VHH binders against F-box/kelch-repeat protein At1g67480. Designs and how they scored, part 29

Target 1, 376 residues: F-box/kelch-repeat protein At1g67480, of Arabidopsis thaliana (Mouse-ear cress) (q9cag8)
Amino acid sequence: MQAFALSGKKRIVNHGMCFSKGNLDLGSRLSENFMDDPLIPGLPDDVAKQCLALVPRARFPSMGSVCKKWRFVVQSKEFITVRRLAGMLEEWLYVLTMNAGGKDNRWEVMDCLGQKLSSLPPMPGPAKTGFKVVVVDGKLLVIAGCCMINGSLVASADVYQYDTCLNSWSRLADLEVARYDFACAEVNGHVYVVGGHGVDGESLSSAEVYDPETCTWTFIESLRRPRWGCFASAFNGKLYVMGGRSNFTIGNSKLLDVYNTQCGSWHGSKNGLTMVTAHVEVGKKLFCIDWKNHRKMSVFNAEDETWEVVALPLSGSSRAGFQFGKLSGKLLLFSSQEETGQCTLLYDPDASPGTQWKTSEIKLSGSCVCSVTITA
Below, E stands for the ipSAE of ESMFold2; O stands for the ipSAE of OpenDDE; V2 stands for 0.75 times the mean of E and O plus 0.25 times the DockQ between their complexes.

## First folded at step 14 (VHH; framework vhh_8h63_2)

Design q4 (from g4 with T28D L103K; at its last look DockQ between E and O 0.20; V2 from the best seeds 0.00; counts 0 for: pae E 12.5 > 2, placed apart)
Fold by OpenDDE, look of step 14:
Structure q4 (fold): chain B 376 residues (1-376), chain A 121 residues (1-121)
Amino acid sequence: as target 1 above (376 residues)
Amino acid sequence: ELQLVESGGGLVQAGGSLTVSCAASGFDFDYYAMGWSRQAPGKERELVAGITFGGSTYYADTVKGRFTISRDNAKNTLYLQMNSLKPEDTAMYYCAARSWGTKYAHSFDYWGQGTQVTVSG
């Protein structure tokens, strides 16, 4: 009587926490007939919008709390346009800083004078690396990246948006493909994501575009060759993808991929940059720090399509990594090292030769992870 | 031949700091992603920290905020600065390398012999 021990393999049903897509049905809030109410009683709505546009940027969150209609106006792209026409635009610098312990990442906000205004609410989601930040229509987007989970690197498709006018975070539609160390840029109001590493760490050739009006990501034509660690810039309505690595290249990829947003096609050139640790666009110039040489920056002039090399005014053997910022048409150089007390440098591209570099009074609470400048 | 040689391990008191280094040779260091793994007695090897070719860094939750991975390409050397060490950090620490030409960026291809880190309570 052989007792067949039925080893009941308990199928641990991994209850996949269906993070319910909280469809923040931003769409359903538009169904409330609040649009029929006057923005300001006794004024036409166009005049009322002009009145609201005259309010200082620092008071926008308060305006958004007045009523639903005010909130709608303040968060709209139109509002920025009205402010522009009124000459009321304010440029603010947003810096993600990391403390010496690496545990506390915070967004700091500074005005055009470099004075600290406030910190942002905590960014939603896990702490990530390899993400990109981009500005579109006065909003900050934090896109994708990766994090370590249980000893494995996990790519993200999450996209978060910070509304600078309402001082609030929201989640946007996920990327179609989770990725990190990719190229990202805004072109004509659209956000492009190109290449990077995927969920399995594979090199990606896929590219996506986000339309803020439809709130959707869509695939565009893929790169001819997968590439990662690349960066993107926008010039003259075209997307330029530079730097990084490809399995099809020996060494640093100098391949330049250019996407024509009108025809929806890629073309390539060999006149690209190598691996870049930091880059920023100031005016019609692209500033880059080369991976191999942290003591110099390469400057691309989009007007004449020329490159120049500018030495960084660094004292000593400091192997300090740098991140870029921009404010009021000037380049900011932040230290990426935890050493508290390094002065922010300012480069004025319009200054006379020999006088371009100055010390900035901007002080960060920690090392600079990334920065964006947002005008509203 | 690709070689990874770890150094800097030793005995340290809880709350102390230690920096371990990895000297790389036999390959172009600049084109590799690097990482640190550790293995404690009776435990599985775990990834502690990584640094991509692009300079992006990632850390295990257990060491986040305490450890810092960095690389000096001019010296072909990888570093792990360990602060606020705990007895649970006691392990053999291994340097790891991954070629940029590999399809999968989540795994490492090469490992060193390791350096022992012991944290006394």
Scores: ipSAE 0.019, ipTM 0.437, lowest interface PAE 6.4, mean pLDDT 84
Fold by ESMFold2, look of step 14:
Structure q4 (fold): chain B 376 residues (1-376), chain A 121 residues (1-121)
Amino acid sequence: as target 1 above (376 residues)
Amino acid sequence: ELQLVESGGGLVQAGGSLTVSCAASGFDFDYYAMGWSRQAPGKERELVAGITFGGSTYYADTVKGRFTISRDNAKNTLYLQMNSLKPEDTAMYYCAARSWGTKYAHSFDYWGQGTQVTVSG
């Protein structure tokens, strides 16, 4: 292949050439304009992107190591669009697991067939609990949480991002308010965090939104009442906050707080659940396991704000604890049963009644703390 | 009538091991987050370890790698295995419980009477 003949680069070849010898040579200035260089010499960039889009996702870290321009392209939303049009998108499942001793948290990665892939690099920063995870622009965010300081759990504001294209972690802007046990969801490319506990353990009513384009957190309208131990789901440009407790409420709250991102305001009703131990969004529906009964899922339809019930195919649930995953439009149910009962189940909400539950081939190496699915 | 009864405390040499336990009754044990706190003479009570309904665990930095919290839901019993004990671990150890969905710090509703652990140098 021809060396840089079609690029905007100039080669300094001859010792005898007379040119400026300031503190920067000519080559370094040209190298720092990496967007002028072609992705592949001899090809227009749009054709080159189509060729690169055919490369399996597992090779993305290698591609990002070629040069700054390849790294920029592989990370871009345009590249993912090209891969979608080419039918090359790959869905991977990311599960955070923990051993019984609580010493080792590991991110495990699997493809859509359940085949194990290499684990993520160790997450930077201190070990935390009460944090939330979310996917934005194909990247995994791990938000806030708490650490023990002088016998008390103290909230943190740290935010870390894993970039699947680079296979690396980086630190993003801190939250304005440190929090743990808060609600978190993505709405139209923005990340919302609501409520939780603050630095001194106080219940919070504050809420913030992250804009990936400006890389900043900004306050939004606060909840009318503080809320913690809650969760959030997003549907149709709205943020639905359910569950949890408040210092002002004797028992668990059944309040449903809904934030309309278009007009920037909250409205409420009593159409939520009191306590939820696991939840997941699939399509336009929210699936919840209620604290009081592990034998069923409560299913919320955001379009008409109605609830229905789906029975779980379980027995002997005195030992049960559950977490959800999702894969290919289907729901995964991870059990905390003993090793011999490590039965992962798959639920297809679109299958005929009586055939919706199946055993999954997915095996975890420990207890599921949380999971996300990222398509790239 | 929710009750938490600790046992297993005593005198141990520095570097030794001890297990304390907490028998729970009067509630559905497997729906509660559980924890251990300790209070040395003249000190504030501090949370040492916690375990959720689903078995997720938490430890104070001062005891990580030395202490292990566990629960036996069939026996309604919470355990704290303490290894490599130091004189600074001398304290009254309290069992604590709280309903599922709450963090085990600042949120525990129920406490036992405590069991004394004394580590001699």
Scores: ipSAE 0.000, ipTM 0.300, lowest interface PAE 12.5, mean pLDDT 79
ESMFold2 (binder alone), look of step 14: mean pLDDT 80; pTM 0.808

Design r1 (from p6 with Y31T H106W; at its last look DockQ between E and O 0.26; V2 from the best seeds 0.00; counts 0 for: pae E 4.9 > 2, grease 28.3 > 24.2, SAP .733 > .668)
Fold by OpenDDE, look of step 15:
Structure r1 (fold): chain B 376 residues (1-376), chain A 121 residues (1-121)
Amino acid sequence: as target 1 above (376 residues)
Amino acid sequence: ELQLVESGGGLVQAGGSLTVSCAASGFTFSTYAMGWSRQAPGKERELVAEITFGGDTYYADTVKGRFTISRDNAKNTLYLQMNSLKPEDTAMYYCAARSWGTLYAWSFDYWGQGTQVTVSG
């Protein structure tokens, strides 16, 4: 009497939260009928746009609530251009902070003076790690990552966008490949995602590019070697991928991968960094903190492709982790440690030697997870 | 409480082999990246080997081809098989764990007390 153990494969019905595809179609259908109405009655639309461009950034949500056409205009990349021409651009710092318990992540927004403006609505989706943030066309993108579900690490392909004009999050097209601990950067209005770990924790060599106009991800040429924990930066229309781990070697991957967006090809050099824990682009320079040397930052000059080392003004033996921010052409150094008492440091690359470091008045409500600067 | 307990260290002759183990408790082992670091007298602690969540392995150049890191998630145990040992491999070997969820965590969050490996030339 052979007891046939019916291995009931419990189909884990992924209750895919049907975020109703409904909001994607709203953008295309709404376009035809309201476009015929004047933006501001009695004014040509170009003049009306100029008028709207003079409104302070803090009032953008209000403008978006006036009518569909206003919302459309204020959300457009063209609006930023008009504001630029009008000299009305405002730079705001967005910082994701984590509380001491690690359970409460919040986006904080500060103006160019470091004054706290507001907090963003809660970011949609589960709490993730290993994600990347990037700014494209004045919008904040939170890309992929991983989370723990039922005791298993799950890679995400989810992409969320925050619109500063609407003060709201939306979901974009998913990545082709779910991943975490990957490199990401914006180049010429496109978002590039490179490497990382996949759904099974495998190292990825694949790379994708997002086109905001088509709202689609497409594969580009893969890296020669899989790599994870790397970061990306953009200079002169090229994507630079540095740091991280590749080739199953610890600590020696000074491999720099450079993607030429024009020809669609990768080339490599040995002028990269190894394990970078934090990085930020300020002007034409890339500032990096190497995990092996927390007391110094490495600075890459994209113009001459040289590296320099700048000492951090750190007192004591504290192996404190740091995160970077940028505001008004200056570098911000945030402590990643829960010690609420550490002052934000500011580095001015244009300051006289010996006077580059200052204390910033910027205070975060928690530890800095990541930051972006958005100009609009 | 998260605990890492190393074992298997000892004295071995040059050219010999040794396996060190790390018993993990107090956390979900399978969701941590694990590693071995070593510290020789008068030297800085260096990462020797790492194994990711997905089982990818990485090695320092100094041990590549000689050492093998592995994990048994069912036993919550990390292993380092060391072959062709050299006097230069003499060090305190530490088990390390890195939690998931750190955006840029190249550093391990937790360390064991270490096990001494001595290679006699």
Scores: ipSAE 0.269, ipTM 0.685, lowest interface PAE 1.9, mean pLDDT 85
Fold by ESMFold2, look of step 14:
Structure r1 (fold): chain B 376 residues (1-376), chain A 121 residues (1-121)
Amino acid sequence: as target 1 above (376 residues)
Amino acid sequence: ELQLVESGGGLVQAGGSLTVSCAASGFTFSTYAMGWSRQAPGKERELVAEITFGGDTYYADTVKGRFTISRDNAKNTLYLQMNSLKPEDTAMYYCAARSWGTLYAWSFDYWGQGTQVTVSG
């Protein structure tokens, strides 16, 4: 099936409608409408989908190669719902790692037990920085960033998607504004990007939203002030943007900008953080590591908008670099240093005091740049 | 093996000037954003200056107009020229590097051991 997204601004259209309108007799029989064939002979399609939902996730690419109807089903949102109801969802951890030489990175994939499954095909395009990653509809998006070309930074508007069911990369519609060091998060099936730096290094106030159903980016209300070096988290239909700067000098912003996706407007307060080096959402809480003090996590509770502190179980120097992962409702802490005799720690926010930290058997082949979890 | 080695610290009189340097090895220097931070006794660490991948520079309010950050990619060296020094500038100065490919603008992955700057006044 040929994708209609070649222009980058249109959603994918089912090609079967085209073949229903007058193709050759043999051609119409072979390609007229594959959706009329039964998924499994002798079963209603709804029952067949329940049977397919029992297949281990690792087999999804081979299931997609059976026929076009199986591929369509495996890629659908309905299939994820059927697997959830059947108790068959599998949570996989995807970690982008980088070797000490810089710029050389790859995605590593592990199951919930930490067993390495495979690596992804190489990301398209040149090595870049200041990009963001997000998961929507079971797919990994790698959004924008910038490249170094002939000694100059070149901001990107490119958006690439990794489809876990096909184990392949494809290109989505470009952003309206090329940007790097921007905030990005998913809210209710839509992807938001906010602020950052533009093509000439200018600070941006613009924001955009991606609708996977239309496969397009559109502008939303701009921030009142440009913002860059920031991050975003989503809770209860709201987008919380914090960290970074807004036209002031280094380290001078605790501004929290909140976008309400239902009414389409921003409001602000001084209840944020300044320079965050890692963040992750677990449940209804946001965990952050602040540049100024790496020996603690600042924890934001979205329900009452309050902050608390959790000490990290560290010994040794204050030079530790950390990045977060998430697995099974627990927080993973990846370090490039041997601080506790183990490289990876696990934090269970729901465990009783004194038992919240444990070592994890997860081993990475390089430094963690970022991680996502994808359930399918 | 990635290393950042600061040098050039020392004792200087108020109103004087000093240049600190950071020699980098074990990585492709030109692909890293670089910065200087400092920590005075009993005080929290503060970011003093940064120079981005593209060569843009930023400074803290407390040093703006007095300090200049620069880099020499051919020599893999980062510099901080400090002019009109004040006793308040007394601190341990740390070189920092942010690797290419990071998702956080301020996530410096590598730090040096520091060089002491003491301003008598």
Scores: ipSAE 0.330, ipTM 0.683, lowest interface PAE 3.6, mean pLDDT 81
ESMFold2 (binder alone), look of step 14: mean pLDDT 82; pTM 0.820
OpenDDE, look of step 14: ipSAE 0.019; ipTM 0.512
ESMFold2, look of step 15: ipSAE 0.179; ipTM 0.592
ESMFold2 (binder alone), look of step 15: mean pLDDT 82; pTM 0.823

Design r2 (from p6 with Y31T T52Y; at its last look DockQ between E and O 0.12; V2 from the best seeds 0.00; counts 0 for: pae O 9.5 > 2, placed apart)
Fold by ESMFold2, look of step 14:
Structure r2 (fold): chain B 376 residues (1-376), chain A 121 residues (1-121)
Amino acid sequence: as target 1 above (376 residues)
Amino acid sequence: ELQLVESGGGLVQAGGSLTVSCAASGFTFSTYAMGWSRQAPGKERELVAEIYFGGDTYYADTVKGRFTISRDNAKNTLYLQMNSLKPEDTAMYYCAARSWGTLYAHSFDYWGQGTQVTVSG
């Protein structure tokens, strides 16, 4: 059986079209007469949209099943704006969990009270590692990574989007460069990917940006040096890339590479971290768990580029796995220790010292791989 | 379930050599990134060597040129060959494997119990 890439720029999807914009029947542009019918008989469409905006988020897939016009409205950016103005936005926590053995994963969904909701449809495509997830415009993107084909690793350029309003996955445009173990973050509605490993296992310096409005990836200025095993966070219109390494050495890159999206250029300093096993943005700060010390988290303030340390309320072993989530402006710490089982803690950075940590009743069905929050 | 068992630790004179090994079971050995870490008394854990997807190897600056990580897929065994040992290399050495499906390159989910290496001198 011949090895082949599951990622590619000539996939079956239509080039030049974004699937999130293609969730509508684009072939019906010649027959968009369904947009002429009233959304609700007897109401102007603007009033009807305000009425629909009052419906609980859990009902959105059912609303999208009513007709093509309702589906079009539920998918629109305008609908989210109407819900925001009406005070109806709901924050849901999405956690990717993995059972023992590392190949059987699924997305678990919880509301802002920690109550479990329906699960997502399975992620498309073969099982991958080294991929990244990001939220843009209320949708979950799963980007690239690598998979196993005919016993060999194959880097992917595939990008999939989960539309929380329709409860469905769709395929987006491929990356220009297949990559895994790369940095990824959203900045002002655009998605950036930086570095990683390519199709031949080479360390990459290339970077790309996705514009959801044009549904395309384009190259931006490359890093001065290749970088992999890194991560990214966004603050004030800038992309901060930290961690990882270049070439064939573990120690270290304390390099902090910052991309200014307004002027399109990188600048750097030696004010970063080397290897991170978890990170999350809460408020104006970046919280990280350094691989070397799981008893503390390092906290970065992008306003003045300073670091501080916050002790974790755990005495866990070096075997403990930690991952972050966030919910309602607070940090969730998911931990899994072989001797004590799963434990979830909640950290409120705005609470008084000594009262910032609480036990959370949130329970996961497996080990946390990653989590995101989506408000809709 | 995946299991990692280290062996080969012991007492070694400074300047000497030692090979530690890690027997792996319960997974498809060749598809996992694997590594060695160490922790000396009173110090933080550090990653010493890693053999990554596709066979690329990485080393901490403190051991580069002296230590060699390798794997034997037929025996499901990971090795760390340590040459020119120094007293600073004294530590508990742990074998680790990165589970499939993780997002962070260094999120090792499976660890052995460790094997003690003591360098006198």
Scores: ipSAE 0.439, ipTM 0.753, lowest interface PAE 2.7, mean pLDDT 81
Fold by OpenDDE, look of step 14:
Structure r2 (fold): chain B 376 residues (1-376), chain A 121 residues (1-121)
Amino acid sequence: as target 1 above (376 residues)
Amino acid sequence: ELQLVESGGGLVQAGGSLTVSCAASGFTFSTYAMGWSRQAPGKERELVAEIYFGGDTYYADTVKGRFTISRDNAKNTLYLQMNSLKPEDTAMYYCAARSWGTLYAHSFDYWGQGTQVTVSG
């Protein structure tokens, strides 16, 4: 009577934490039925839109609370266009700040005068690093990145959108490939994501483009060589990918990859920048801080494809890292180190030689992680 | 000028131990996250270990339990103690630093020239 010891292999049901798809109300396809109601009773909708466009930007969330149709209008790309035509556009600076402990991150908003307005609602999802932020059609996108989970680095494909008009976060479609430390830029209303590290830490050559109209990511032509730690900038309808590293380069890559959005092809040049710690586009110029020299910034002029070097007005031996911002066509220099006493610097590229640098009154509550300027 | 200078690399037998060091200068060492990456011939560079300013550490799965990253802020020095070395650990080891204000968590702002570690089977 041989007792068949049924070794019950306890299937450790990995309770995949079903992160409950919290129905983040994807922009409710407003049922076609409310579209028949006049935006403002007694006015044609086009006139009503013009009336709404005259409202100060700070009141947009309130407008969105009036009715579904108002909400729809205020969140629309068309609304920004109407405001533009009306001369009512307002430029605001959004800064992600980190406290000294690195545990408290928050978005701060400032108006065109540098006055603090408010903080954003907490950004959805886990705290991440290696993400990128971009602006498209008046929306802030926080794209991908990575986080430490149970001692392992986990790449994300998550994309979150902040509607500056409605003061609300939403989740967009995920990237096709989860990644961190990638290059990202907006070009002609599309968001491009290029390279980075994948889920296994591998260097990626893949590139994706997001279409806000279709709300979809699609692959484009891959880079010739995988690369990570790159940044992207857009000029004249082209995507420029610079900096970072590749397995095919010794040290930091000076390779410049340029994507032509019209023909859908990459071409390369050796006239790129090395690793940069900060970059920002102001007008037709790209401002960069090279990792080797924090006392100077490199300025790329997209019109003539030339580089110039501009010294930073830094006093003393301060080797503090900097992040860039922009406001009203001026460059802002934020300290990335909590040195309690460093003033924000302002660079005016259009000012006379010798007068370009000024002190800004803009004060952040913490270290600048990143910043974006959004016009609406 | 910010400098990271690695040392301590060499030839070691499988199962052996080696400590590599990185001397940092030209920046406030205590305010930076530090890390070690390695690159083997024909392979991609990979993060080996990272240490934050608060002392939190991260290790790649491939080295977890064998390697220990530490820092001496008074000496501006980063260390990587490598135990139970394997031939697969043969690589150029790079010291790296990043400021807390940067978005590139795994793309360090600064890199050393590297120190070669060779593990013989």
Scores: ipSAE 0.006, ipTM 0.362, lowest interface PAE 9.5, mean pLDDT 83
ESMFold2 (binder alone), look of step 14: mean pLDDT 83; pTM 0.833

